# Designs tried in a protein design chat: VHH binders against Protein DOG1-like 4 (DOGL4). Part 178

Target 1, 232 residues: Protein DOG1-like 4 (DOGL4), of Arabidopsis thaliana (Mouse-ear cress) (q84jc2)
Amino acid sequence: MSKMRNLVEEKFLEFYESWVIQLELYLHQLLIAHNNNTMSETELRHLISKLTTHHKAYYTAKWAAIREDVLAFFGSVWLNPLENACSWLTGWKPSMVFRMVDRLRKSRVVLVEAQVKKLEELRVKTKFDEQKIEREMERYQVAMADRKMVELARLGCHVGGESVMVVEAAVRGLSMGLEKMVKAADCVRLKTLKGILDILTPPQCVEFLAAAATFQVQLRRWGNRRHYVTHS
Short names: E, the ipSAE of ESMFold2; O, the ipSAE of OpenDDE; V2, 0.75 times the mean of E and O plus 0.25 times the DockQ between their complexes.

## First folded at step 16 (VHH)

Design zg8 (from zf24 with R98T; framework vhh_7z1x_3)
Fold by ESMFold2-Fast, scan of step 16:
Structure zg8 (fold): chain B 232 residues (1-232), chain A 122 residues (1-122)
Amino acid sequence: as target 1 above (232 residues)
Amino acid sequence: QVQLVETGGGLVQPGGSLRLSCTASGFTFSSYYMNWVRQAPGKGLEWLSGISRSGSYTYYADSVKGRFTISRDNAKNTLYLQMNSLQPDDTAVYFCATYSGLEGLTPSFDYWGQGTQVTVSS
């Protein structure tokens, strides 16, 4: 129901507001660490662990919310229009983070040949996994115009408890399909993030996470100043 | 006019406890993410803890995690900080604050009160 969906949206809006504020606080810590060559490996690993835990907390909250209302994540009220426009299946496009990895090639901490090779292998695998999900999304979108959906639309126009029950069951099936697809996309995101962090040294991880968080925060700021972005 | 009034500070021995309160007026307290920040003598502002609008989500700085507990009572427009296992390094003026966002890439906080002094000394 609309009232129940509004409660899911309100709850996740509260979570997301808090989560973004904490991300901004972590971004500041990452930038201090990046500019400060005196931090120990133990201190850097602790900071990386905090960011990793923070991202995992986001997916824990998201998966709980999509179980109740997956459609809240398509055109999310807690995101501005620019953030929504840049979303791929309710989140960041996994392959795009490799553009941030490319920045590391120009960093003070140089990537060694073995790391470059592993990152390229991970990039290729990530794009392959991404394409699989894109094909599934295409099939889902085509299914909206399929005979089954046409039959659902016809049933929705007719009077009768039987028609209502059949339509409701089918709508529930569509929501479950979207939930499964969103979770699959999120698994690729988490696998890609873990893969990158496993390949990089702690200073490189800090630089990567700082770049990623900076992009996320700046995209939000640009979108909140929508008149500058949409008229550029 | 927005007003935040911090109370509950004082002199306490190392290992002791204090409970700080912040009473809000002039804005819809229940609609804001709230924070505790502190300023030690000769140092800048340090963020300590934050709490979501309803109190469902809380976050803590490493320096206070496991020792401090943030909470709120929206019916009373009051924010709390329960401080346990106090250390000499916790000596500071404590402020309740709203988060105003990033200035550049530096977190910024809005606070309007005088703060409450916490001194941890043998």
Scores: ipSAE 0.787, ipTM 0.923, lowest interface PAE 1.0, mean pLDDT 86

Design zg81 (from zf24 with S31E; framework vhh_7z1x_3; at its last look DockQ between E and O 0.71; V2 from the best seeds 0.75)
Fold by ESMFold2, look of step 17:
Structure zg81 (fold): chain B 232 residues (1-232), chain A 122 residues (1-122)
Amino acid sequence: as target 1 above (232 residues)
Amino acid sequence: QVQLVETGGGLVQPGGSLRLSCTASGFTFSEYYMNWVRQAPGKGLEWLSGISRSGSYTYYADSVKGRFTISRDNAKNTLYLQMNSLQPDDTAVYFCARYSGLEGLTPSFDYWGQGTQVTVSS
């Protein structure tokens, strides 16, 4: 038996594959809109709304799956190793998205000073929220390590059925803490995305969403293109 | 050999309904994301809807959302499109298509049916 998948992994793998396919279709629309001088603001806002709704659907599905098995989202079977290596708490790192905005600003997108100021405020808030989550994650892991060490020491004195119950309780505690941290990270991601799209104009939003979708799609394609040596 | 065959097209009055079917052969149908695409007279191709391997996840273009329903029966190797509240703008050749991924950054469909004509007129 090579790769075993539980029910949560099977369901989310199918969901994620279809979600990415739809993202690829939306990327095509974003690229057309990027190059089309005649699209109205209404048409652009509609496209932006489709992308926003698509991203929210991802988190709806993810949060349902996390309630059943949060550990599936650490080293996910629906992601290739490159995608997994780029993850911060099961997703993109919120503060890193501002590097994408900075790249667009330097080459294609002209921002007025009011937008620049609002983006800097958002970047600082995003970084603050990230650091808060990282500190809480560290405190949680230290607390879990202290609890596990004490429990393992006690097990050395009492061999038997107690050992199984203690290990199961520790695993349940870890799972609940990880779920909380992942949801907190996802909330920062959603707030950051919404904040950026609220500050940018519709054409600028299309540029940003196209860049973000391109990055995600290319990570998937590059990570899936690995050269394998076959031995006979 | 991979084949996709659409049926169920025809002439219908505005406000009417049609159900399209697409029968697949020559590949493992249940392993593929399947789609409906249409081409109106003198127009380019318009993606309408897509459906995941098991049928659990569906997606729609805004032009058809709420009026069209995609479904599949993997035991019968058949893809469906239920079309309600048809309008003259829905007049087109309707194709089922198998998604094959991106070519560059452009979506690619590697196998198509011959298409079935849907005409909405008085």
Scores: ipSAE 0.645, ipTM 0.874, lowest interface PAE 1.6, mean pLDDT 86
Fold by ESMFold2-Fast, scan of step 16:
Structure zg81 (fold): chain B 232 residues (1-232), chain A 122 residues (1-122)
Amino acid sequence: as target 1 above (232 residues)
Amino acid sequence: QVQLVETGGGLVQPGGSLRLSCTASGFTFSEYYMNWVRQAPGKGLEWLSGISRSGSYTYYADSVKGRFTISRDNAKNTLYLQMNSLQPDDTAVYFCARYSGLEGLTPSFDYWGQGTQVTVSS
């Protein structure tokens, strides 16, 4: 029961499909680098840079799209229901990545004390930034229910040129507020990703990025398999 | 009866150019992400470039970025690779391939062309 896609949804769907395919190709390169340990530090840094650039490209495309239609990112048509259910403000929850970092602590690659300290500091900062955004979202939701907005919603049920203009201005304001919050959440995501990569060595970065990409790809495949189960 | 047929390969001198074409039949070409892959003598497969279903989004391997351009014409069911500034290490068999997803965690291509030989030498 999906609704018809608008132009922004159609364009971003094609973008996202191709972006995920490229992520799958990069995941294969990360797994080869991790398992065979044949790459130089320079080669590993270059691979890490390609993944970082790929993630930045996603946010460049996303921010262009949300400027046109931020609501397309709440319950996205390019994500399956499982991916949508696991979303926090239109994307991954930043603190979730520390669970993947914790898996590195249980691997053959040992984190040194200085790294553990910096990662804990980053984790605390990330949780603080998440909580700040969640409070902003709560304030946004409360503002939508205030007396002025309720009155504007009532006016929207009636004809009238002046009333229509006031309602349209209010709706534009609401969309701009959501756009600001989504960008704030994305900035926390990018800062968290950069922070982790800055703390880790190149081999540890490869292992972390491989774990993150594997989880993202597997979540998509599990959700798609559930959707297509009746076709098997 | 999916079929991919490459043409346009040949012998060129370093610095030269070639345009490869791949004509698809037996499936709805406009619904699939398409790729160019090569295999140099005695080497494994190297992914070179991919293109989204309408042609709006393209990706390139570092070895060919800035020198090769992937494009498609969905009305003609044809995929293209414009190859400029060719170097001796571009010598390989070039395949067009349809991406089918991951098999385990390995990228899988369900259909490949026969390949077209590109030789860069003086």
Scores: ipSAE 0.792, ipTM 0.919, lowest interface PAE 0.8, mean pLDDT 87
Fold by OpenDDE, look of step 17:
Structure zg81 (fold): chain B 232 residues (1-232), chain A 122 residues (1-122)
Amino acid sequence: as target 1 above (232 residues)
Amino acid sequence: QVQLVETGGGLVQPGGSLRLSCTASGFTFSEYYMNWVRQAPGKGLEWLSGISRSGSYTYYADSVKGRFTISRDNAKNTLYLQMNSLQPDDTAVYFCARYSGLEGLTPSFDYWGQGTQVTVSS
């Protein structure tokens, strides 16, 4: 289904389209680096840094946008239904990346014992953080359903100037809570990503980032085959 | 039919500046992500810069970052590349290219201009 886009959605849509295109360009570089065993560690680290910077830019833009309209990110119009269905609190689920690492290990990535241990520790921490956020979200939802949503529903039955103001205030309150949750989730994402990259060697980082980017762009591609989404 | 035409190339001394233009026709210019790419003699294609549909978001390769500026005028169907602090290594044929998505996992461009020669020499 096509949604009516507001200004925030339109802007972020354009941003995301361009961001994804750049990710695709970086993916190409990652794949080249992965297949080219002649690249120096310095070069690999530079490439990794570019990717990390790119990801940071996404969250910078996201956080700016959610300050204006966090609700836009729940049912993101710049994502297809498949991408949205795979989202956890407006993004990728942090614990998912460990499964990706596991898959890489099963294929060709060889991790030393020390790395495995650190990854497991990180996995546990990440899972704990996810659960904490989920509990907070549940708490929030219950609280809102008990008060704010009921209030909104009541106000919805009365059309008037004063009612509109009250509704807007209530929506703002709801939005603030959601924003907090989204930011918390994003922090866990960033922490998890950093943690993994700190554990892996530069060649392994390149492979991991390539796999992650591949997954993202393929998910988008597969979703778009079924549903039309605006893209560049 | 789709057409891209680059202009503005030429001979310039090191440290000099050039402004390239690319005029688009045959498609809705404002709906596409546009790029500048160059090819130096004996070298492969190098992506330099990209710009979003409205021009609000721009990206640069490390090799040109801080020196080149990409912009667009959708009303004129024109893409620009301001090139400052040009160096001999910037000598190449410069192309504007329309992004078309991925072929496999490789970024692709479906339409290119004929290119414009930029030569940086003392």
Scores: ipSAE 0.873, ipTM 0.959, lowest interface PAE 0.5, mean pLDDT 92
ESMFold2 (binder alone), look of step 17: mean pLDDT 91; pTM 0.911

Design zg82 (from zf24 with S31G; framework vhh_7z1x_3; at its last look DockQ between E and O 0.72; V2 from the best seeds 0.74)
Fold by ESMFold2, look of step 17:
Structure zg82 (fold): chain B 232 residues (1-232), chain A 122 residues (1-122)
Amino acid sequence: as target 1 above (232 residues)
Amino acid sequence: QVQLVETGGGLVQPGGSLRLSCTASGFTFSGYYMNWVRQAPGKGLEWLSGISRSGSYTYYADSVKGRFTISRDNAKNTLYLQMNSLQPDDTAVYFCARYSGLEGLTPSFDYWGQGTQVTVSS
């Protein structure tokens, strides 16, 4: 009944909170750059590099933590329920960022035909990689369910310490598979982000990063403002 | 009442070092992300560095990365900034600031110290 957090959860909670604060500070810089036409291309590229480095730092910390406890990233204590509900394999769904690019194209970002072609190629590749991971995840879930059902049936026939060892082996197998799947998903996320930033010009990259950071920050704030409806 | 008091500023030669301290009172210091910010003559505020609640995670502006080190001692309610390889461009008033989150989409620092002057001059 106790709601104690383990060490991985406590460490990552502090990391994530500080990481989000730093993202909020970078968002401020992005919004200034978005509204200010006096920044040089060098200054814009530097700001873009800071955001890229910040995102890479998140994955560095995440991958270290996953090595210790991947299950902490499924229903994370550092995310509110809305953030958790929007997660695809412990993070944002890679194909979703192209909806943000589409929204920007229709409102404020002008892309030349070469950029449009490259973005469509990236969108198709990203969707393909995403679907491949989804099929792999489904295969792992089926395999784990089969192992679990067989071992539960075997536990019904055997009394003693054997049941503990079988359960522990099943959990280790699930954890190992989940770690690989989460890292694969994160690699698609990083590849997709880098691909978009390589195609866009520096001012367009600032626009995209501002929109993405705004969405992430607002999703967190919206989910934190949830109120319970009491039953009488 | 929340108070932040900076000390350790002064006049230093180029290439020199200073250590700034910020003593906190009136709140649970270990519960907050803490920051150093400076204001150079005729310029706006420049965020320099931030540090997580326990001190385990630190962040730096590129202008000071590698030269400045933020740290904290939660038992003493004190935030530190070790400043090495100081140059004339580091001349500014340095503030300790408590981060309080976003107001709209703007970062908000709800409590500031009075600041301490750092002057780098030959």
Scores: ipSAE 0.606, ipTM 0.858, lowest interface PAE 1.9, mean pLDDT 86
Fold by ESMFold2-Fast, scan of step 16:
Structure zg82 (fold): chain B 232 residues (1-232), chain A 122 residues (1-122)
Amino acid sequence: as target 1 above (232 residues)
Amino acid sequence: QVQLVETGGGLVQPGGSLRLSCTASGFTFSGYYMNWVRQAPGKGLEWLSGISRSGSYTYYADSVKGRFTISRDNAKNTLYLQMNSLQPDDTAVYFCARYSGLEGLTPSFDYWGQGTQVTVSS
């Protein structure tokens, strides 16, 4: 169905396209670093910091945009259908990153037992935080039926200037609730990412970030082609 | 025909400034993310800076951050690089390039200018 892109969507589309291009350039640097044993740990830490800053820039831009139009992030025009299908509360599901961590366990850069234990503890905590947010989502959807939707349905039967303003206020209230939930989910994402990077050594961080970026870029590529995933 | 032409290079003393220009033709310049890349003597290609289609978003390599400024004028189909506080290690051939995406996992640029020589020497 036809949808007109609003100014928030057009601005974030340009931002996201540019952000992904820069991620692709950083991915190349991560792959070079992974294959080059001459880089110092200080140099690797600097590269990891650049990736961390890049991800924080995404959330800074996202939070500014959702303040204006949170609904733009549900079924986003800057994401292809496959990327949208894989989204959990407008972004990646935090527990999914532990699949990348599992790859590290089987790769050239070996995790020590103490790291494995800390990563498992973090995985359990991340899953707990996810489930808490999923319960909050369910409560939000139930509240829609019990409060705001009943009010909106009643007001739809009585057209007038007062009714229009009340409906607009109710929609703003619903949007504020979604904004809080999206920000809560993003906080779990950032906490999970920081937790993993704090546990891993710099070479392991490079390998993890390379795996994560490869998956993100490849998912976008697969979805843009569609011939690999189109079923209907 | 797609064409990118760089101008503005030359010899400058350390601490000096230069402004590079890249004029684009044969495509809708305002539709593309554009880049500056350099190649120093005996070294590989080094990405320096990129700019979004409207100019609203810019990115810089650490080596030039705070010293170089990328900009564009879509009405003139022109990309710019303002280079300040030039150092001897900035000596290189400077290219403008249009980003085309990844080939495998390697960033690819489908069109490049011929390059303009910048020499920073006392």
Scores: ipSAE 0.788, ipTM 0.916, lowest interface PAE 0.8, mean pLDDT 87
Fold by OpenDDE, look of step 17:
Structure zg82 (fold): chain B 232 residues (1-232), chain A 122 residues (1-122)
Amino acid sequence: as target 1 above (232 residues)
Amino acid sequence: QVQLVETGGGLVQPGGSLRLSCTASGFTFSGYYMNWVRQAPGKGLEWLSGISRSGSYTYYADSVKGRFTISRDNAKNTLYLQMNSLQPDDTAVYFCARYSGLEGLTPSFDYWGQGTQVTVSS
């Protein structure tokens, strides 16, 4: 299925493509660092910082884009169907990263009791924040369905320039609400990521970031094998 | 057939500048993420910079950030690397390379130029 792209979609598509490529390059560095026990803590911290900066850049770009067209991120054309299906409010679900940490603990990463405790606290907090956002979203959807959508439907039955303007205004109103929700979700993502990285040691951070990046690029790869994504 | 040809290399004194060019042919240049990579004597390949298909987004290695600038002219099918404040450690063969994705979890480049020699020496 091909979707018509607007300017926001086209621009962000290119951004995301380049961003992912850079992530892939960073992933390679992370893997090297993970396999190289000779890297200093300073070097590891520097690498971690590069990755965190890269992630921050994504959200900076995203937030700029959603100001123009938040709807573009609901059914992102730069993502394949699998990636979209795994999305929660236009991104990864914050609580998912704890499952990743758990998997790492079972395989390679040894956490001290203090770290485990802090992670659990963070997990609870993250889950709470997710639920809060979901409740807000539900409230928003109900409110909008009752008022704005009905108005839009009514206006849509009218032909004329003035009607179009009113509809556009209504859509803008809806979009603003969605933008707030998306930003709230992104804040939880960023906070969760920061929280995890603050708890983990530099070597553990590298491993976690490598795992996260691996998951992301593999998800994209697996999705693309089943559904071709046009990048032109 | 796909071809990349680097030019612009040479001998330069420390602190000097060079501008490398890479002319692409045999494929839709504007459709691909392009890169500069170098190999110094006795060292492995080092990724330096990447640029999105339109040129709107660029990335740099720490070793060259602030000194090197990647750009492209899609109408001319040409990739550029402006190199300023060159140091002896920048002595290397410089390659342009087309990004092709991951092999496993390793970034891959499917096409390379022949390379151009850059020598920074007093």
Scores: ipSAE 0.884, ipTM 0.964, lowest interface PAE 0.5, mean pLDDT 92
ESMFold2 (binder alone), look of step 17: mean pLDDT 90; pTM 0.901

Design zg83 (from zf24 with S31N; framework vhh_7z1x_3)
Fold by ESMFold2-Fast, scan of step 16:
Structure zg83 (fold): chain B 232 residues (1-232), chain A 122 residues (1-122)
Amino acid sequence: as target 1 above (232 residues)
Amino acid sequence: QVQLVETGGGLVQPGGSLRLSCTASGFTFSNYYMNWVRQAPGKGLEWLSGISRSGSYTYYADSVKGRFTISRDNAKNTLYLQMNSLQPDDTAVYFCARYSGLEGLTPSFDYWGQGTQVTVSS
């Protein structure tokens, strides 16, 4: 069992490292596109499509991995401690992307009133969906302290092989509940991303995606340097 | 001493194929994401392809996707680029490069080979 968990972690670690490198390369393309106002709408839409496909590839790999070991995604070995501290249900908090949207309001690319209204409606809906999942997580945590689970834990403390099998069955049940919650949170993330991109023009999408990718890669860089910041 | 050495370049006719090799020394090759980058005459550097440390994950630029295949043999410390359906605009110096991350917000490569010339011409 422990070998299977180690294999999932090692495989996803390699995947994630390469996925982040490709994100960094796409970020550079986004910044060039943003600074070069000569790209056609078709070229911008193609670049946006590449980023969208890249993010979908992440969730395809993640959902395959959580089917095998969802617990690997809580305190992930492929994330540094800063990234893990900033995680909300194994990923970015959906409402956080509206901070990137707020940057667009101060940009040279002006949002029209119809877009501002749709973005605000999406922000409210995203926050509602986010809070609904937070309540489900709270219910899950309360259910873990259920009388049945307390009895199971008590049995495990005093009995050998018989208790091990019962505890492993319970852990499988807990993992299934977490998998459902993680997928629900990821669906909110994807719906929020799609909703923003559907409201924005192609140049605004490029600016938004560049801001989001910049934040993601900088957070990783700051966390990776933490252990080396001891002397000025 | 880190060293990357490319071989396999040459003159080829349009529609032809070439296989480039890059032999690495002076570091643990199997720990690093590796890349192929090219520079066409009078143009800047163009990233073509990257491969994860074990070879399980690969990425390609649109200009070469479906035509080029990146691979590696960690036992031999060697990176490969199989180039098929070569076009005149593939004419460039091809470099093996080790990715080091972003410098500012620009992708950076800490070690490069000397390059190998590929010329696609009738």
Scores: ipSAE 0.787, ipTM 0.917, lowest interface PAE 0.8, mean pLDDT 87

